# Miniprotein binders against b1l550: the designs that were tried, part 109

Target 1, 279 residues: b1l550
Amino acid sequence: MRLPEELLERARDIHSEAPSHRIKLDRVGSFGLKVPVEFKGFLLLAEADVWVSLPEGRRGVDLSRQVEAIYELSNPPKDPFSLCREAAISLLEKLNYADSSGVSIRFDAPLQDGESLKYYGVEISSIASDEIINKIRVEILGMTACPCTAELIRAYKSSEIAATHTQRSLGILEVSTKAEHPDPDKLASIIERAMSSPLRTYTKRPDEGGLVIRSLSNARLAEDVVREMIHLFLEEFGHLPEDTHILAAVRSMESVHMHDIYAERSFSLDEIRKEISSH
Short names: E, the ipSAE of ESMFold2; O, the ipSAE of OpenDDE; V2, 0.75 times the mean of E and O plus 0.25 times the DockQ between their complexes.

## First folded at step 11 (miniprotein)

Design qo5 (at its last look DockQ between E and O 0.92; V2 from the best seeds 0.74)
Fold by ESMFold2, look of step 11:
Structure qo5 (fold): chain B 279 residues (1-279), chain A 82 residues (1-82)
Amino acid sequence: as target 1 above (279 residues)
Amino acid sequence: DPVKEAFKYFMEAYKLIQEAWRLLRKGDVEEAAEEYEEALEKLEEALEIAKEAGNERLIRIIKKMIEYVKEMIEELEKKLKG
């Protein structure tokens, strides 16, 4: 049912009123929108969030106008990174009372894994305020092997046994920068290379053995996985602006424990360089 | 509407910046520098219009982008020289 347009002249414009409590809000928007994107030859149905800041003197956000900002740019489907960044700018134009806007886009990215594909999580965002900040978060599973248990087994009377517990670990890299979003495949590669071994979509038994042997040869604490991620990140992305912010983390689903282990470090490029140069 | 006009130039500049990023991924450093220089021209036009309109928030984001673009031009000129 469509209501008569003549009612618009009689109805209060609720959104433009002052609220009862004059408190600004940092993020007001529409979350969980479905948008089509084109990524590396794949047409994906991604999930997007859009928001703006709301000043203390304005009661509500013009919701239809903010959704319009992303949908106008998403048809025809295009690269999710340019969509994200351009939509954030379009939000500021369309909602001129806001002093900041943001867009997030989430999808599962395909990654070649031998003769098959595997997938890892990607969330990108762009936040426009006094500057435009581009953020990307990548999450990918790998395998870790415990070096402490490996050393204890080596030292035991039957020290010919090379063994330790192995487990799935989720690696996370999150980058905020004024430059372009880093390539998610490169971030995923950094995470996998920091692990004891990558995970495969499937393996045959000889290949499974090789995977386990590789992980035993490269046993690492969760803490050292994070350190290695940082090292590899600096080699690949050390050229980014000095105020670029990174979070590196791993959540290890320990096979011999009832609980997960978590390690993380956040830093800016200028901060980590000073830290490293002090040694 | 001068605010809309300023956003038009700002978006055009940002698209040029995105093209510069694409060129850098290909190793086309000189071409990327040219795109950044064109983006700077668009940003300076956007800034003039934003100042005439008195839009302080737009002035701030444009100025910050100008700073970024100038830093990138300087960095790329060093790379071309080296």
Scores: ipSAE 0.663, ipTM 0.897, lowest interface PAE 1.5, mean pLDDT 88
Fold by OpenDDE base, look of step 11:
Structure qo5 (fold): chain B 279 residues (1-279), chain A 82 residues (1-82)
Amino acid sequence: as target 1 above (279 residues)
Amino acid sequence: DPVKEAFKYFMEAYKLIQEAWRLLRKGDVEEAAEEYEEALEKLEEALEIAKEAGNERLIRIIKKMIEYVKEMIEELEKKLKG
């Protein structure tokens, strides 16, 4: 039962009236929408957030128009990158009182792992204001082996490969740029290569043993992983605009402690280039 | 509605930019440059319409996009001459 248009107009009038307090809001929108997207030939159901700024002289946002903006562009399903960027622009057009808009789309990206699939987490965002900023966050689990314990055991037992504790570690790369969203598969690859070893969905016993041996042979601190992530990122994405902002981080779920170890670096491409050149 | 028309040209330009990005990923530098040139033309039209409409926000965003596109064209021209 569709309410008469007159009732809808009255509801719109409430949104357009002056608020009790003239305060601008940065983000007002609908969070936790479900939208279909096409990613690498997979049809995925992604979670989406859509928002706009609200000027001080307007009581509320027309939320129905926000929802319409993203769903109009989601049928037929398309890649989440263009959906995110175009929806952000569409929001500014549909909500002309807004000086800023934003869209965020989250999903698990499939990644081929031999004959099986693994996944990594993706959050794609676009913010339209005086410029359009594209943001991508990639999270993927890997494995780290502790070099400190390895050295202690090596000192105690004369073995070429020292035993050490291993743990799952979450690697994070977040990139904000005026350019195209960086390739999430490349970002995931950088994270995995920065760790002691990747995780596998399916392993046979010999393969599992090989994976552990590789980790032991490539023992890294959480700090080492972050530095390696940055190094590999610069090699792959050094062509991005100088004002591109990066967050590289690792959360190590320590196996010998009840707490996690966390390391991060936030930087612009310009900043980090200057830092490396000064050494 | 001049604002709607300005957004139309802006969106067309942005789709061309997205196509240029796709072409660059494939290594098609010449074709990408052509898409950026077309995008620039669309942005210039959008800018004039936005000025007539007095939409300051849209003027700002279009100007920033024009700067970006010009920078990309210059970069690609250097690659094509080298």
Scores: ipSAE 0.693, ipTM 0.903, lowest interface PAE 0.7, mean pLDDT 91
ESMFold2 (binder alone), look of step 11: mean pLDDT 87; pTM 0.842

Design qo6 (at its last look DockQ between E and O 0.96; V2 from the best seeds 0.00; counts 0 for: pae E 1.8 > 1.5)
Fold by ESMFold2, look of step 11:
Structure qo6 (fold): chain B 279 residues (1-279), chain A 82 residues (1-82)
Amino acid sequence: as target 1 above (279 residues)
Amino acid sequence: DPVKEAFKYFMEAYKLIQEAWRLLRKGDVEEAAEEYEEALEKLEEALEIAKEAGNERLIRMIKKYIEYVKEMIEELEKKLKG
């Protein structure tokens, strides 16, 4: 049902009124929007959130303009990074009372895994105010092998026996920068290379044996996985602006324990360079 | 609406910056520099319109991107000479 347009002339514009409590809000938006994106040749269904700041003197946000800002740019489907950044700019234009805007886009990214595909989690965002800050978070599962148990077994058996417990570990890299969003495949690769071995969607016995051998030869503490992630990140992305902020973390689902272990480090490029140069 | 028109030129410039990023990933340094030069032209137009409109936040944003683009052009020119 469509109501008569004449009613718009009589109805109060509730959103433009002052609220009874004049308190500014940091994020007012539409969350959980479904948007199509094109990522490295794949057409994916992504989930998006859009928001703006709301000044103390404005009662509400024009929600139709928020949705318009991203959907106008999402048809036809395009690169999610450009969509994210451009939608954030469009929000500031369309909702000009706001001091800032933000867009988040989440999707599962395909990654070649032998003859098949596997997927890892990607969330990107762009926050626009006096500048546009681009953030990406990548999560991918890998395999870790315990070096402590490996050493105990080595001491008990001959040098030809290599064994330890292995488990799934979730690696996380999050990057916030004024520059282009880092390539999520490169971030995923850094995480996997820091692990004892990658996980496969499907494997045959020769490949499975290779993964086991790899994991045993690369046994690592969760703490050292995080350190290796940082090392590899600096090799690949050390050229980013000095105020770029990174979070590197791992959650290890320890196979012989009832609980997980977690390790993380946050830093700016400026901070980590000073830390390294002081040793 | 002058503010809307200034945002139009800013968005055009930002799209050129994104194209420059794409060209640099391909190793097309000269083409990327050309995109940054065109982005600078669009940013300068956006700045004049934003100043006429008196929109201080937009002026600050455009000026930051003019500085960024000029730095990138200088960096790429050094790369092309080397």
Scores: ipSAE 0.592, ipTM 0.872, lowest interface PAE 1.8, mean pLDDT 88
Fold by OpenDDE base, look of step 11:
Structure qo6 (fold): chain B 279 residues (1-279), chain A 82 residues (1-82)
Amino acid sequence: as target 1 above (279 residues)
Amino acid sequence: DPVKEAFKYFMEAYKLIQEAWRLLRKGDVEEAAEEYEEALEKLEEALEIAKEAGNERLIRMIKKYIEYVKEMIEELEKKLKG
């Protein structure tokens, strides 16, 4: 049932009224929208958040216009990167009272794993104000083997390949830049290469054995993984603007402890280059 | 609405920038440069309209992208000459 348009003329525009308290809000929007996107030939249903800033003199945001902005651009489905950036701009256009806008799109990205598929988590964001800042967060699970326990076992019983405990570890790369969103597959690859071994969706016995042997032969602390992630990132993405901000992190779901081990480093490209050059 | 018109030109320019990025990923430097040049023209038009409209935020945004595009053109020109 649609209300008669005549009623709209009689109704106060609540959103445009002055608020009781003149306070600016940073983000007001719709969270948990579902939008179709095309990613690497897959049609995916992603989650999306859209928001704008609200000036101190305005009571509310026109939420319907926010939703319209992203859905207009989502039909037909397109890549999530252009969708994110263009939607952020569209929000500023449609909501002219806003000083800033933002869009976040989340989905599981398919990754080919032999004849099967694995996945990694992706969150793509764009924030528009005086400029557009593009942010991407990639999360992928891998495996780590503990070098400390391996060394203890090696000391106890001489073996070429020392047994050690292994665990799942979540690797995280978050990049914020004025440039194009970095390639998420490349980011995922960096994370996997930084760990002791990748995870596999499907393994035959020989493959599984090889995977375990690889992990044992490439034992790494959570700290090692983060440092390796940073190193590999610099090799692949060192061409990004110097003010590009990176978060590299690992959460190791330790198999011998009740708790997780976490390590991270936040840095700009300029900062980390200076740090490395000083050594 | 001059603001809406300015945003139209800005969006067109931004799409051209995105296309330039795509072309650069493919190694098509010359074509990317052409897209940036076209983007620059659109941004300059957007700027004039935005100035007429008195939209300071949009003016700032457009100016930043004009600078960005000019820098990219310069970088690509160096690559093409080298």
Scores: ipSAE 0.772, ipTM 0.928, lowest interface PAE 0.6, mean pLDDT 93
ESMFold2 (binder alone), look of step 11: mean pLDDT 87; pTM 0.846

Design qo7 (at its last look DockQ between E and O 0.92; V2 from the best seeds 0.76)
Fold by OpenDDE base, look of step 11:
Structure qo7 (fold): chain B 279 residues (1-279), chain A 82 residues (1-82)
Amino acid sequence: as target 1 above (279 residues)
Amino acid sequence: DPVKEAFKYFMEAYKLIQEAWRLLRKGDVEEAAEEYEEALEKLEEALEIAKEAGNERLIRMIKKFIEYVKEMIEELEKKLKG
């Protein structure tokens, strides 16, 4: 049921009124929208957040226009990167009072794992103002083996492959850049390669055994994993702008402790290059 | 609406930039440079319209992109000569 247009003309535009308190807001929008996207040949239902800034002289945001902006661009479904960037621009166009806009799109990205699929978490964001900053966060689970326990067991009983405890670890790479969003598959690969071993959706006995042996032979602290992630990132993405910001992190779900181990480093490409060159 | 028109040209330019990125991923440096040049033309048109409209925010945004595109063109030209 649509209200008669005549009633709409009589109604005050509440959103355009002056607020009781003249305060600018940084982000006002719709969170938890569902939008279809195409990713590597898969049609996925992603979650999306859309927002704009609100000037001090305006009471509210035209939320319907925000929703319209992203859905107009979502039909037909397209890649989430262009959708994110174009939607951010469209928001500024549709909401001309906004100084900035933002879009975030979240989904599980399929990753081929032999004859099966595994996945990693992706959050793509674009923030538009005087500049457009593109942000991507990738999260993927892997496995780590503890080198400390391995060393203790090796000292106790001489073996070529020392037993140690293993655990699932969540690796995180977050990249913010004025350039194109980095390739999420490459980011996921960096994380997996930085860990003792990847996780597998489906393993036969020989494959499982090999995976465990690999992890034991490549024992790494959470700190080691983060440093390796940074190293591999620099090799693959060192061509990004110097002001590109990176967060590399690992959360290890420790099997011998009731708590998790966490390690991180936040840095710009310029900063980390200077640090490495100084050693 | 001059603002709407300026955004039209800006969006066209931005799509060309995205295409340039795609081409660069494929190693098509010459074609990417052409897309950036076309994007630059669109941005310059957008800038003039935005100036006429007096939209300072849009002017700033377009100028930033003009700088970016010019930098990219320069970098690609160096690669093509090298």
Scores: ipSAE 0.746, ipTM 0.919, lowest interface PAE 0.6, mean pLDDT 92
Fold by ESMFold2, look of step 11:
Structure qo7 (fold): chain B 279 residues (1-279), chain A 82 residues (1-82)
Amino acid sequence: as target 1 above (279 residues)
Amino acid sequence: DPVKEAFKYFMEAYKLIQEAWRLLRKGDVEEAAEEYEEALEKLEEALEIAKEAGNERLIRMIKKFIEYVKEMIEELEKKLKG
């Protein structure tokens, strides 16, 4: 049942009233929206969150205008980065009482893997206020081979066994910048190259053997992977603004342990350059 | 509504900035500089309207983007000379 439009003239506008308690809110929004995106020729169904700040004197946010801001821009489907950034601006325009707005978009990105595809996790966001801050988080699985166990086996009495434990490790890069969102494929490549070996969708026995041999030849601690990720990131993205913030991390699902190992480093480009130059 | 009009020009400028980013990814430096120049014109129009409306946050936002675009134009002009 649709109610008569004329009731809008008689009803209070609850959202524009002053609240009983004048307390500003940092994020008021709609979360878990489904939006279509076009990423490098693929049509994907992404999940989005949208929000705005709410000033002390306003009781509520106009939720229909809020979702309208992203849905209007999502048809026809377009790249998720432009959608994210432009929706953040549209939120400030449509909800002009807000001091800030935010949009996040999450999807699984396809990546060429031989003759097939594999997928890695992407979450992007844009926060608009006096400036626009663009953030991207990439997560991709790789393989690590433990150098500590490899050394123990080498040292074992006259052992000819070349062995160590290998496991899946989740690599994470998160970048916040005033510039364009970094290309997620480049971030995923950095993570994979920092690992002992990439993971494949499928392999034939000779290829599978090659991956294992590669991993044994590139044994790395989780700490090594994080350091290598940082090194490779600086090589590719060192040109970004000095106040760009990065988080590099690895969660290793250690095959011989009952628990995961985790290593992490966060820094700004300015900070890491000073650290490196001091040594 | 002058605030909405200022946002219209700001969004036009922002789309030009995004196009400049795309062109730079392709190595098209001269074309990117042209897009930044057009974005600057749109930002200056947006700023005038925002000042007439008295919207201080929008004025600060537009001014920060003008500063950014001017820096990018200067950087790209150096690349074109060298």
Scores: ipSAE 0.662, ipTM 0.897, lowest interface PAE 1.5, mean pLDDT 90
ESMFold2 (binder alone), look of step 11: mean pLDDT 87; pTM 0.843

Design qo8 (at its last look DockQ between E and O 0.94; V2 from the best seeds 0.00; counts 0 for: pae E 2.2 > 1.5)
Fold by OpenDDE base, look of step 11:
Structure qo8 (fold): chain B 279 residues (1-279), chain A 82 residues (1-82)
Amino acid sequence: as target 1 above (279 residues)
Amino acid sequence: DPVKEAFKYFMEAYKLIQEAWRLLRKGDVEEAAEEYEEALEKLEEALEIAKEAGNERLIRMIKKWIEYVKEMIEELEKKLKG
């Protein structure tokens, strides 16, 4: 049922009224929208958040315009990166009272794993104001083997390949830059290479055995994983602007403890380069 | 609406910049430079319109992108000459 237009003319524009308290809001928007995106030939249903700032003199945001902004750009489906960036700009255009806008798009990215598929988590964001900041967060599961226990068992049994406990670990890379969003597949690859071994969707017995042996032969602490992630990131993405901000983290779901082990480092490219050069 | 028109030119420029990024990923430096040059023209037009409209925020935004595009053009020109 559509209300008669005549009623709209009589109704106050609540959103444009002065608020009872003149306070600026940083983010007002619609969260949990579903939008189609095209990624590597896959049509995916992604979750999207859209928001703008609200000036102190305006009671509310025109939420319908926000939703319209992203859906206009999502038909036909396009890559999530351009969608995110263009939608952020479109929000500023449509909502001229806003000083800033933002878009976040989340989905599981397919990754080829032999004859099957695995996935990693992706969150793409763009924040537009005087500048456009592009943010990407990639999360992928891998496996870690504990070097400490391995060393103890090696000392005890004198084995070349020592048994140790293994666990699933979640690796995280978050990059914020004024440049283009970094390639999520490359980020996922960095995370996997930083761990003891990748996870596989499907393994035959020989493959499984090989995967475990690889893990045992490449035992790493959570701290090692994070440092390796940073190292590999610098090799691949050292060309990004110096003010690019990175979060590298790992959450290890430890198999011998009731709790997880977590390690992280937040840094800018200029900061970390100085740190490494000083050693 | 001059603001709307300015945003139109800005969005056109932005799409060209995105295309330049795509081309650079492929190693097409010359074509990327051409896209940046076209983007620069669009940004300059957007800037003039935005100035006429008196939209300070949009003016600042466009100016920053002009600086960025100019920097990128210079970098690419160096690569093409070397």
Scores: ipSAE 0.625, ipTM 0.874, lowest interface PAE 0.8, mean pLDDT 92
Fold by ESMFold2, look of step 11:
Structure qo8 (fold): chain B 279 residues (1-279), chain A 82 residues (1-82)
Amino acid sequence: as target 1 above (279 residues)
Amino acid sequence: DPVKEAFKYFMEAYKLIQEAWRLLRKGDVEEAAEEYEEALEKLEEALEIAKEAGNERLIRMIKKWIEYVKEMIEELEKKLKG
């Protein structure tokens, strides 16, 4: 059933009224939207959130305009980064009473893994106001090998046994910048290279042995992984604006314990450069 | 609506900036500089319209992007010389 359109002339425009309590809101949005995206040749179904700020004098947000802002740009499907940034701009245009707008898009990114694919988590966002701030978070699993146990075993058998416990570790890089979103594949590569070894979708026994040997020859504490992630990030992305903010973290699901190990460092590029130059 | 018109030019400029980013990833520095130059022209058009409309937030946003694009053009011109 569709109601008569002439009712629009008789009904109050609830959204444009002043609210009973004149309090601004930071985020009023439509969350959990499904949008198609094209990422490096793959057509993926992503999840998106869109929002705007709401001034104290406006009762409600034009919610249909919010959804329109991202859906207009998602057909035909295009890369999620342009979609994210452009939708944030479109929100400011369509809802021009807002001080700011935001869009987030989440998807699992395919990554070539030999003759197969593996996936890692990506969440991007763009927040537009006087500036546009682009944020990306990448999460990917890798393998870590414990150097402490490796050293104890080496001392026990004079290096006759090359062994230690290995486990999956979740690496996290989050970057917030005024520049374009960093390439998620490069961020995932940084995380994997910081680990003792990558994880594979599947391996045959000779290849499995090689992965284990690689991990043992490259044993790293969670702290080592975070430091290496930062080092590799600076090599690849040190050119980003000085106020770019990074979070590097590892959660290691220790195979010999009932609990996880966690290490984290956040910094801006100008902060880390001052820190490094002081040594 | 002049506000919508200003956003039209701003979005055109922003798409050119995104193209410049893509070109830089490919190493096409001269082409990227040309895209930034065209983006600057669109931003100047957007600014003029935004001033006519009296939209202060949009004016501030466009001015910041003009500054960014000018900075990028300068950086790319140094690369082309050296």
Scores: ipSAE 0.529, ipTM 0.850, lowest interface PAE 2.2, mean pLDDT 90
ESMFold2 (binder alone), look of step 11: mean pLDDT 88; pTM 0.853

